# Designs tried in a protein design chat: VHH binders against L-Ala-D/L-amino acid epimerase. Part 3

Target 1, 347 residues: L-Ala-D/L-amino acid epimerase, of Pedosphaera parvula (b9xek4)
Amino acid sequence: MQIKFWPQDLKLAHTWTIASSVTSGSDVTSVGIVQLTDRDGTVGLGEAAPARRYNESTPGSLDFIAKVDATKLSFDNIEASMKYVESLASGQFAAKSAINVALLDGAARKAGKPIYDLLGLGFRNNHHVTSFSIGIDKADVIRKKVLAAEQYPVLKLKVGAADDKANLAALREAAPQKWVRVDANEGWKTKEHALEMIEWLAQDKFIQYIEQPMPADSNPKDIAWLKARSPLPLFGDESYHTAKDVDHCAECYHGVNVKLCKTGGISNAYEALQVARKAGLKTMIGCMIETSILISAAAHLAELCDYLDIDGNLLTTNDPYLGVTAEKGLLSFASAPEKLGLRVRAK

## First folded at step 5 (VHH; framework vhh_8fcz_2)

Design s18 (from a12 with A61E Y100H)
Fold by ESMFold2-Fast, scan of step 5:
Structure s18 (fold): chain B 347 residues (1-347), chain A 121 residues (1-121)
Amino acid sequence: as target 1 above (347 residues)
Amino acid sequence: QVQLVESGGGLVQPGGSLRLSCAASGFTFSRYAMNWVRQPPGKGLEWVSGISGSGDSTTYEDSVEGRFTIIRDNDKKMVYLQMTSLKTEDTAVYYCAKGHSEWYDSGFQHEGQGTQVTVSS
C-alpha cells in the first residue's frame, strides 16, 4: 500500500459578518487529505480536520501521518491496520480519523458497496436533516445569516457570549417558528447561570436541545445538578470524546455528540454511537469545518443518529469534492457521482 | 534527473553529535518535502524525520524526537539532519529521500547513495 497526503486550505464565507455589501476577507482554515492506494489500484480517501480544543493542528496531523508505515495497512483488515495506527501515539484523533476513513473507503470499494451498506446500516435519501450553524455575531448580522439560510429547516445557534439573548431574538425576527438547536460550546461558567439561560430558552417552544452548556472539565456533580433541573435536553460535545466517556455522559447529559475527528474515524464513531445508545443516551453526529470527504463519512453513520449537524462543508466556498448533498437540509447521496465506498469524488 | 548526495557521516562516541547534509538537484527543491531514512545493519529501512517544502513543518520518529533536528535551506537546495545525544542504536546508513509533494508521503523517491553513521560503544 502507498499513502499520499497534503494540506487543503478551505475558505470560509464571511460576507454576512459586515454591515455593508463590501465583502470582508474570508478566514482560511486547513485540513489534511489522505489517499491510500493498494497494489490493485484501489484508492481510499480520508481527511483530518483537527481541533485546537484538543491540542491538534493540521501540521501536527500530517506529521503523524508521515510516521505511518503504509505496508502495515490493508483494506482487507481494517481492525489490524487501526491497531497498528493507534499504537503509534496517544491522541492524534483527527489524523487517525483520516487513515480510518481512507481504509474504509477502499475496503467498501473492493466489496462493491457504499460504506453504509458495508456497515449494515443502509441510508435513506431525503430522510435525514442536518442543522445549519449560525455563529456568534452582532444581532443585525445574525438576522442576515438566518435569512440567507432560509432553505434550512433547522438552525444551530452558537451562544456562550454576552449577547446570547439578543442573538436568539434576532434569529426569531427572521425565523419565528424554525427549529433551533443551541450550542453554548462550554460558554456558561456556572451551573446557576447555565440554568437561568436554559430556563429562559425553554420559553421558546421551538428549541430542541442545549449542547455543552458548561465546560467539559466542570465538576460532574454540577453538570448532573443542571441535568436534573433542565427543562430542555442537554447534549455533551466536548465531554464525549470517545466511547470511554459514556458513563460520565450518561450521568451528566441526555445525549452525546460524536465527531469523527474527536473519536478517531468511522470505526470508533460507530462504536461510540452504539455504546451511547445502549446506555440510553440520544445520539448525534457533528463535524468541524471539513470537505465532503469527512461530511460524507459522517453521513454514512446517519441511521444511528437522532440528530445530525454535518454542515461543515456548507460553510466553505471551495470544497474540492462531491459527495453527500444537503439541499434544504435533507441529506442525499442520490446525485453523488461515486457509487461505492465513501461515495465521494474529486470535482 | 533527480540527484541526492548525502555526506557528514562518520564514527562518533555515544552522546556525541553529527550533522548530515544532503545536496539536491534536478527538481524544484522548495516544492517537495524531504526526508531522512536509515538502514541499521541487518535491518530494513526506517523513516527518521521529514520536513515540508517550505521548512515550516517538521516531524520525527519517536525514538529520535528531541535529539535530532531536520533543517532545510531552499536557496542552497540542502537538507540537514543535526544529530545530538547519539546512541549505539542510531548506527545505520542514512539516506535522504525526496517526497512526492510539498507535504509528506510514506513513500520516498530518488534515494541517495547514503552516508554511514557509526556510534561506537
Scores: ipSAE 0.000, ipTM 0.123, lowest interface PAE 19.6, mean pLDDT 86

Design s19 (from a12 with Y100W)
Fold by ESMFold2-Fast, scan of step 5:
Structure s19 (fold): chain B 347 residues (1-347), chain A 121 residues (1-121)
Amino acid sequence: as target 1 above (347 residues)
Amino acid sequence: QVQLVESGGGLVQPGGSLRLSCAASGFTFSRYAMNWVRQPPGKGLEWVSGISGSGDSTTYADSVEGRFTIIRDNDKKMVYLQMTSLKTEDTAVYYCAKGWSEWYDSGFQHEGQGTQVTVSS
């Protein structure tokens, strides 16, 4: 097996801000791309989109990938390959995701199937709807972003700052009846404040749920207190890193958000989604700012999800890949030129 | 208390037509997208078509686009699937499914007993 990897700069359409971090002062972010090639010439593509929230960076991810012995990887044995990769270091979820995605791409190509069929899931074109994210900003900027996003039937509004009520009002000025998912990104520090905000949001009849109202490291009894009193469903994001967190999340939330670069790839995400569903939790899959490689990888798991927030490539202007599309928010592989594996091809 | 009652299935020849109906109760019908899904013999559920709560937007699986039409009547709390140019591969039990919101989402609630469609070759 041979491994090739490199950084890829992504240009943002707007400066990106959420409660736990700010992508400000720069309209560029960087991801790592991985390409695996076996002796038969089969190629698999993967991508690492690390988050500072988890103490990861693109240089750090690429440094980890550089240490992987490609001779210990095989498209014919994903389990043994990932056991080796996982043994090399704790953490490194984004880099491990890149290798896992590339391995599954190649394995599915050799099997003559798209990944969703390799996993036994299938994929329904024009059935799955992704939200489109509106980051924290001044009210007039939010209004303009919402107007620019008119084609998307569901918006995800980032909150957790001082002007949360003004920001929702600005969104409603531009889109009075559009469905909204609210993501506080750990922004509401007490259970009393979180409940006050959620009760206020519940007066808006078009709010579907609240994601991560309080810090993931909050007292579990306080989060459970909030869950018991919340008029809207609560979803854990930062609280649900891997399947190991399921018991905690079943006590504290109505649903969970799985991300490939948070859990370490498609294999771990599949497990995390299945375990959550078995525990009675609603499921969703989200993303970082990513190319069509990771967005398509997430889309292959869509049949295990109640909600999708995989709009990361839509926030960039220079995605170098073709894969799943999201016209009017509807996910489709119908126009993807690649029929096998990830269903992704370079432009 | 959500109830969805499907009807209109039957035996048809290839190239024929059928209109399926679904009567909904127990929820505010106009606030939710509606879907048709089917289960062919020996296979899992396959999504067929969706319509938004208002009825302004529709979507179809590639396998049925151009042949099937989804319609809703919010006053009567009904959703319909008009099927034309039926193929033997369309043989399945058809179910009416309520969405999670006014738009077709990544998930839906499967309700009712379904209605059998058999296309004879």
Scores: ipSAE 0.000, ipTM 0.170, lowest interface PAE 16.0, mean pLDDT 87

Design s21 (from a12 with Y32W W103Y)
Fold by ESMFold2-Fast, scan of step 5:
Structure s21 (fold): chain B 347 residues (1-347), chain A 121 residues (1-121)
Amino acid sequence: as target 1 above (347 residues)
Amino acid sequence: QVQLVESGGGLVQPGGSLRLSCAASGFTFSRWAMNWVRQPPGKGLEWVSGISGSGDSTTYADSVEGRFTIIRDNDKKMVYLQMTSLKTEDTAVYYCAKGYSEYYDSGFQHEGQGTQVTVSS
């Protein structure tokens, strides 16, 4: 096996701000791209989209990938390949995700199947709806972003800053009856403040749920206190890293958000979704700001999800790949140029 | 609300031993990986060791493997670093740090005031 990897800068259509970056927004982000090629010429593509929240960065991910001995990787034995990769360091979930996605892409191509069929899941075109994210910004900017997002039936509003109520009001001026999911990204620092905000939000009958109201490292008794009193479902994002977090999340949340770059790829995300479902939790799959490589990888797991928030590529202007599409928020592989594997091709 | 209080540092001769302690409060201790990190004089933070929330899994930097042992007592909400065969290169301020998940053994948040370890003859 041969491995190639390189950084890819992604340009954002608008400055991206969430609660963890409220003092400094970003208009560019960087991901790592991985390409695996075996002796018969089969190619697999993967991507690492690390988050500072998890002590990961693109240079760090690429440094880890550089240490991987590609001769120990095989499209014919993903389990042994990932056992080797996982043994090289703790953490490194974004980099491990890139290698796992590339391995599954190649394995599925060799099997003559898309990944969703290799996993036994299938995929229904134009059935799954993704939300479209609106970041923290001034009210007039939020109004403009909401109007520009008219085609999307569900919006995800980022909150966790001083003007949360004014920002929802601005969204409602532009879209009075549109379904909304609210993501605080750990922004409400006390259970009392979080409850006050959630009770206010619950007066809006078109809000579906609240994601990560409080810091993941809050006292679990405080999060459970909030869950018991919340008029809206609560979903853990930063609180649900892998399947091993399931017991904590079952006590504290109604559902969980699984991300490939939190679990370390498709294989572990599949486990994380199944374990959460068995524990009685609702499931969703989300994303970082990513190319169509990781967005399509997440879409291959859509049949295991109650909700989808995989719009990271839609927030960029320079995605170099083609894969799953989200016209009017509806996910489809019908126009994907590739028939096998990840169903992704470079533009 | 997370509080970490380190203790046990001091002056020791090369080849000596020290046991560092870290008392944790403000979070469900057993659900999170714990780490020891250090800052040598004039240098940045260097990760030393990590232990999973359950205590079943430990990891060590190459520079300390075989000489240091990380241990936790979840009932007492304590994490320890048993240091043996100390070298002058081990001189640093040592911090205990909460991880970002139960199983992110090498990741950390920098917390606490630290405890000074000086290895000198």
Scores: ipSAE 0.000, ipTM 0.125, lowest interface PAE 19.1, mean pLDDT 86

Design s22 (from a12 with W103L)
Fold by ESMFold2-Fast, scan of step 5:
Structure s22 (fold): chain B 347 residues (1-347), chain A 121 residues (1-121)
Amino acid sequence: as target 1 above (347 residues)
Amino acid sequence: QVQLVESGGGLVQPGGSLRLSCAASGFTFSRYAMNWVRQPPGKGLEWVSGISGSGDSTTYADSVEGRFTIIRDNDKKMVYLQMTSLKTEDTAVYYCAKGYSELYDSGFQHEGQGTQVTVSS
C-alpha cells in the first residue's frame, strides 16, 4: 500500500460564519486529500475536513496522516486497518475519516460495487433532499443569500448570535414559505433562553427542527428539561460524536446529526446511524465545508437518514472532484462518471 | 414516469366551495407527502397545504387555514383539496406536487399541468 496526501484550498462563494466563530469568518478553507494505492493498482480517495471546535486543523490532520504506516493498511481488511489507525492517537477524527473513506473506496472498487451497495443500503436517485446552509451574517446579506439559493427547497439557517430574530425575518422576507432547519451551534447558553428562542421559532410554521440549541457540555438534566418542553424537535450535533453517545442523546434529543469528520469515517458513521435508529432517534448526516469526496461519502449513507445537510461542496466555487449532484437539492449519482467505489473522480 | 393529474377547477362565486382532485401514478404513493401549490395571476408559486404520506399530519398556509382541508386516499392514489369560503385572492392555477419524502416538511417537486380556479362574481 502507498499513501499520498496534500492540502486542498477551497474558495467559498461567501464568507462562512457559525456561532462558534461569529467574529472570525473566512473566504477560504483548507481540507486534506488522501490517496491510497495498493500493489494491484487499485486506488482509494479520502478527505479530511477538520473542525476547530474539536481542536483539529488541516496541518494537524496532514501531520497525523504522515505518521500512518501504509504497509499496515489493506483494502481487504478495513477492520484491522482502522484498528491500527485508531490506536495511533486519540481524536484525529477528520484524518481518520480520510483514511477510512479511502479504504472503503478501494475495497468497494475491488468488489465491483459502489460503497452504498457494499454496505447493503442501495441509493435512490432524486429521492434524498439536502438542505442549503445560510451562515451567520448581517440581515441584508442573509436576504441576498436566500434569494440566490431559491432552487433549494430546504434551507439551514445558522443562529446562536446577536440578531437571530432579525436574521430569520430577513430570510422570511426573501422566502416566506421555505422550509428551514435552525442550527444554533451551541449558541444558547441557558435552558431558559433556549426555550424562549425555540418557542418564538415555533410560531413560524416552516421550521422543521432545532439543532444543538445548548452547549454539548451542558448539564444533561437541563437539556432533557428543554427536550420535554420544546414545541420543535431537537437534534444533537456536537453532543453526538460516536455511537457511544447514543444513550445520552436518546434522553436529551429527538434526533442526532452524524458527520464523517466527527465520527472518524464511513464505518463509524454507519454504526452511529444504526444505533441511533435502534434507540428511536431520528437521524441526519451533515458535513463541514468539503469537496465532492466527503459529500459523496456521506451520500452513500443517505438510506439510513431521515434528513440530509450535505451541501458543503455547494458552498465552494472550486471543488476539484465530480461525484454526487444536488440539482434543486435532490441528490443523484446518475450523472457521476465513476461507477464504482465512492463514485468520485477528479475533474 | 411520475404523473400527477389535477382536476376540479372552475369558476366559483366568492364565499363558494370547490373540491380539487389529483390522481397520482408512477411511484409508491403512500411513501410520499403530497402538497397543493398555487400560482396567482402575475405572481410566483406559493405553497398552500401539505399532507404526510400516511395522512396523519397536515399543515396549511396562514391565508387558507380554517377554509381549506387537504385529504388523501392511499388506496385510490388520490389527494384532494376541499376549499370553502373562497375569496377573490384564491384565484390561481392550482398544482398537485409530490414531496421528496414521507414528511411534508421536506419540500416538494412541482409536477402536473394544474387546474384553474377563478373566484369572481
Scores: ipSAE 0.016, ipTM 0.546, lowest interface PAE 7.9, mean pLDDT 89

Design s23 (from a12 with A33W Y104F)
Fold by ESMFold2-Fast, scan of step 5:
Structure s23 (fold): chain B 347 residues (1-347), chain A 121 residues (1-121)
Amino acid sequence: as target 1 above (347 residues)
Amino acid sequence: QVQLVESGGGLVQPGGSLRLSCAASGFTFSRYWMNWVRQPPGKGLEWVSGISGSGDSTTYADSVEGRFTIIRDNDKKMVYLQMTSLKTEDTAVYYCAKGYSEWFDSGFQHEGQGTQVTVSS
């Protein structure tokens, strides 16, 4: 087995906020791309999109990948390959995700199947809906972003900053009856304040759920108190890293958000989703800013999810890959030119 | 254009405290997540802490949570890292790093020149 890896810069879409983005210089993020090739010429693709919240960065992910001995990896034995990779360091979830995704891509290609069929899940085209993220900004900018996102039936609004109520009002001015998912990103520091905000949000009537209202390290009794009183479903994001967090999350939330780069790839995400479902939790898959490699990898698990927030590639202008599409928010592999594995091809 | 200038590092005993400062210029400071990252001797960069543009949201690496506090003053265009209960493993060059946006939690775009923190008896 041979391994090749490199950084890939991704440019953010700037249609309605281009003047602000140009002035401030906030227009690029970076991911790591992995390519595995076995002796038979079978290729597998993976991607690392690290989150600083988990003490990870793209340079750090690439440094970890550089330490992986490709001779210890095999498309014919994913379990042994990942046991080796996991033994090299604690953490490194994004880099481990890249190796795992590439291994499953190659394994599925050798099996003559897309990953969703290798996993026994299947995939229904034009059935699964992804949300589209609207970042925090001034009210006028929020209004313009929402208008530009009119094609998407569900929006995800990030809160946890000053003027959250004014920003929601701006969204509603542009889209009075659009379904919204709210991500507080650990922003509400007390259970009393979180409940006050959630009760206010519940008056809107078009909000589906609240994601991570309080810090993940809050007292579990306080989160459970909030869950018991919340008029809206609560989903844990930062609180649910792997399947081992399921008991805590079953006590504290109605659902959980699984991310490939948080849990360490498709294999661990599959386990995390199944374990959550068995515990009675609703499930979703979210993402970082990612290429079609990771977005498609997450889409292969869609049949295990109640909700999907896999719009990371839609927020970029230079995705170098073709895979799953999200026309009007509806996920489809129907037009993907690659039929096997991840169903991803370079442009 | 973007400029980040760190200060406040030095030599301290284990269990001691230091406050690092970062002066920012060349961008709309209040719109961006600001981060502290560090590089221990012989190792790569490690993310330490982040703070949202408004200052309402903060995040910390597990290794420093409960010991470090990130603060910002948007009027002065300053970010601070208050470090307490310092350990020898906190020895590193500390860099202030500009994030991509207020709603973005992945990575950092620019970093400053750094300030050295040495924790030794």
Scores: ipSAE 0.000, ipTM 0.124, lowest interface PAE 18.6, mean pLDDT 86

Design s24 (from a12 with Y104L)
Fold by ESMFold2-Fast, scan of step 5:
Structure s24 (fold): chain B 347 residues (1-347), chain A 121 residues (1-121)
Amino acid sequence: as target 1 above (347 residues)
Amino acid sequence: QVQLVESGGGLVQPGGSLRLSCAASGFTFSRYAMNWVRQPPGKGLEWVSGISGSGDSTTYADSVEGRFTIIRDNDKKMVYLQMTSLKTEDTAVYYCAKGYSEWLDSGFQHEGQGTQVTVSS
């Protein structure tokens, strides 16, 4: 087994801001790309999109990947490969995700299947809808972004700052009947303030749910208090890293958001989604700002999801890969030139 | 591929009633929410009503709540809009629109040719 890895800068179509970065936005982000090649010439691709929220960075992810002994990795034994990788350090979820995705890509190619078939899930083209994200910005900019996103049937509005009500008003001026998911990104610091905001949002008839209203490290009794009183469904994002968090999230939320770079890849995400569903939680899969590698990896799990927010590549202008498409918000692999594995190919 | 054929429109006086029909083909009908949307003369598309894939849940725009009823027959692959107490403001081309999933909040895309409803004395 050989391993190649390198940083890939992604240019955003506009400055991206969420509650945790309100003091300044970013116009570029960096991800790590991993390529595994076995002795037969089979190639697997993976990607690490680390989040500062989890104390991870692209240089840190690449430093971790540099320590991985590729001779311990095999497309024929993903379980043993990941047990080895997991033993090298705590955390490093984005880097571990990159290796897991690459291993599953190669394994599925050798099996003559796309990953969704390797997992027994299948995939229905033109059935799954992704939201399109609108970050925190001035009202004028929000209106322009919403108008430019007319093709997308569902928008995800980032809130958690001083202008939350003005931002929704700007969106509604441009799109009065469009379905919206609201993501506070831990921005509402008390249960009383969170409830006030959710009750105000519930007056809007086209809000689907509220994601992560309060900090993940809030008192669980306060989050459960909010859940009991919320007129809208609550989804945990920062609160749900792995299947181990299921009992806490079942008490505090109506649903959970799984992300590959939170859980450490497709294998852990599959488990996290299945465990959440068995606990009676609604499920979704979300993303960071990512290339088609990670977006396609997430799409392979779409059949386990009630909602999808996998628009990270759509927010960039220089995605170097081709994979799943989202024309009018509809996910499809029909035009993907690669038929096996991740169903991803370099442009 | 997906095909939606609307019918049942016509000229009706204010306070009257009409029943619109939409015949669907080319997809697994019971797996998708169905919607009615309309386009009044000189205006953009306006969502009117939706019904879940199972038929157990319905939603209505404020302007038609209490006056319109959406119904589906999954065996016949039909969706209907029963309109009562019609107003001149209901004058529009009405379109049947397939949802993206079985749930009402999944959004929709218009696919049909439409049926004209004119409410005039």
Scores: ipSAE 0.000, ipTM 0.449, lowest interface PAE 11.1, mean pLDDT 90

Design s26 (from a12 with Y104M)
Fold by ESMFold2-Fast, scan of step 5:
Structure s26 (fold): chain B 347 residues (1-347), chain A 121 residues (1-121)
Amino acid sequence: as target 1 above (347 residues)
Amino acid sequence: QVQLVESGGGLVQPGGSLRLSCAASGFTFSRYAMNWVRQPPGKGLEWVSGISGSGDSTTYADSVEGRFTIIRDNDKKMVYLQMTSLKTEDTAVYYCAKGYSEWMDSGFQHEGQGTQVTVSS
């Protein structure tokens, strides 16, 4: 097997800011692209979209990938391949995700199937709805972003900063009855403040749930206290890294957000979603700012999800790939030119 | 408290038509997508069709696209499945299923008791 990898800069349509980066915005982000090629000429594509929140970066992900011995990887044995990759270092979830996605792409191509069929899940075109994210910004900018996103039936509003109430008001000026999911990204530091904010948000009858109200490293008793009192469902994002976190999240949240670059790829995400569902948790799959490679990879798991937030490629202007589409928020592979594997092709 | 009661099943010849009904209670009906799923003899559950809470969006399995139509009446708290051009392969117990949210999403939370459809000559 041979491995090729390189950085890819993604240009954002607007400056992107969330609670963990409110003092610093970004108009460009960088991801790592991985290509695996076996002796038979089968190619698999993957992508690493690391998050600073998990102490990962694109240079660090590429450095890790450079250390992987491709001769120990096989499209015919993903379990053994990933056991090797996981043994090389703790963490490195984005880089491990890139290798796992590329392995599954190649394995599915060899099987003559898209990944969703290789996994036994199937995929229903125009059934799954993704939310569209609105980052933290000044009220006027939020209003303009919401107006530009009119086609999307559900918005995800990033909160966790000083202007949260003004920002919701600006959204409602532009979209008075649109469904909204709120993501605090660990921004509310105390259970008392979090409850105050959630009770205020619950007065808006078009808010579906609150994601990660408090820091993941908060006292679990404080998060469980909040869950017991919350008028809205609570979803753990930063709190649900892998399937091993399921018992903690079952006590603290009504649902969990799985991300490929948080858990280390499709294989681990599949396990994390299944384990959460068996524990009685609602599930969602989310994303970072990503190309169609990772967005499509997440879409292959859509049948295991109650909610989807896989809009990262829609926030960019220079996605070099074609895959799953989200016209009016509805996910579809119907127009994807690639029929096998990830169902992704370079533009 | 969620109750879903299906009706309208029966025996029909190939090429025939049936209309299934589902009466819902115990939840705010218009706030949830509704689905029809079926279980053929000796097989697992197969999703057939879905409709959003507002009724504005519908989706169908490839096997039934163009033959089945899902509709809902939020005032009456009813969802229906109009089936035409029935095939022997459509023989199954049909279940009405409540989604997790107003939107067409990845699954369903609750099933009814079912209604038997048999397509035979």
Scores: ipSAE 0.000, ipTM 0.132, lowest interface PAE 16.6, mean pLDDT 87

Design s27 (from a12 with D105E)
Fold by ESMFold2-Fast, scan of step 5:
Structure s27 (fold): chain B 347 residues (1-347), chain A 121 residues (1-121)
Amino acid sequence: as target 1 above (347 residues)
Amino acid sequence: QVQLVESGGGLVQPGGSLRLSCAASGFTFSRYAMNWVRQPPGKGLEWVSGISGSGDSTTYADSVEGRFTIIRDNDKKMVYLQMTSLKTEDTAVYYCAKGYSEWYESGFQHEGQGTQVTVSS
């Protein structure tokens, strides 16, 4: 097997800020792209979208991928391939995700199936709805972004900063009855403040849930205290890294957000979603800022999800790939030019 | 092929009651949330109420809470909207809308043909 990998800069339509961001905003982000090629010419595509929140970076992901011996990878044996990759270093979940996605793309192509069929899940076109994210910004900018996002039936409002109430008010001025998911990205640092904010938000009938109100490394007793008192469902994002976190999240949250670059790819995400559902948790799949490679990879798991927040490519202006589409928030592979594997090809 | 057929609309006086019905076909009814939405004359669509696929959870717009009740019968593949204490502001074409998932919070797609409700004295 041969491996190629390279960085890909993604241009954002607007400067992007969330509560956990180490910069006050950014108009460019970088991902790593992986291409695996078998001796018979079968190709698999993958992508690493590392988050600084997890001490990962694009250069670090590419450095890890450079250490991978492609002769030890096989589209015919994903389990053995990933066991090898996992043995090379702890962490590196974004880079491991890139290799896993590429392996499953190639394996599914060889099987003559899209990944969702390889996994036995299927995929219903125009059934799954993704939210569209509105980042932290000034009230007038939020109002303009909400108006520009009119086509999307559900918005995800990033909060966790000083002007949270004003930002929701600005959204509601532009969209009085639009469904909203609120993501604090660890921004409310005490259980008392988090409860105050959630109680205020619960006066709004069109708020579906609150993601990650408090830091993931908060005392579990404080998070459970908040869960017991919350009038709105709580979803763990930063708190649910892999399936091993399920018991903690079952005590602390009503649902969990699985991300490919948190858990290390489609294989681990499949397990993480299944284990969460078995524990009685609602499930969602989210994303980082990503190309259609990872967004499509996440869409292949949509049938295991109650909610979807896979809009990362929609926030960019220069996605180099074609895959799943989200016209009016509705996910569809119907127009994807690739019929097998990941259902993605380069533009 | 998803099909939704609304019925039960009509002319009613303020303070009166009506029950709207929606007959669904073409999908596994119990696996999807159902919604009622309305369009007042000369205005856009307004979401009214939602019910989860199981029927265990319901939600309502502030303008109708306490006055309207959404109910479903999964065996009959029906969703209903029981309307009481009707106001002139409730005058609209009412549509039955299929959810994207088993949860009403997921939003809705595919509206039926509608049924006209007119509240006037």
Scores: ipSAE 0.000, ipTM 0.248, lowest interface PAE 15.0, mean pLDDT 88

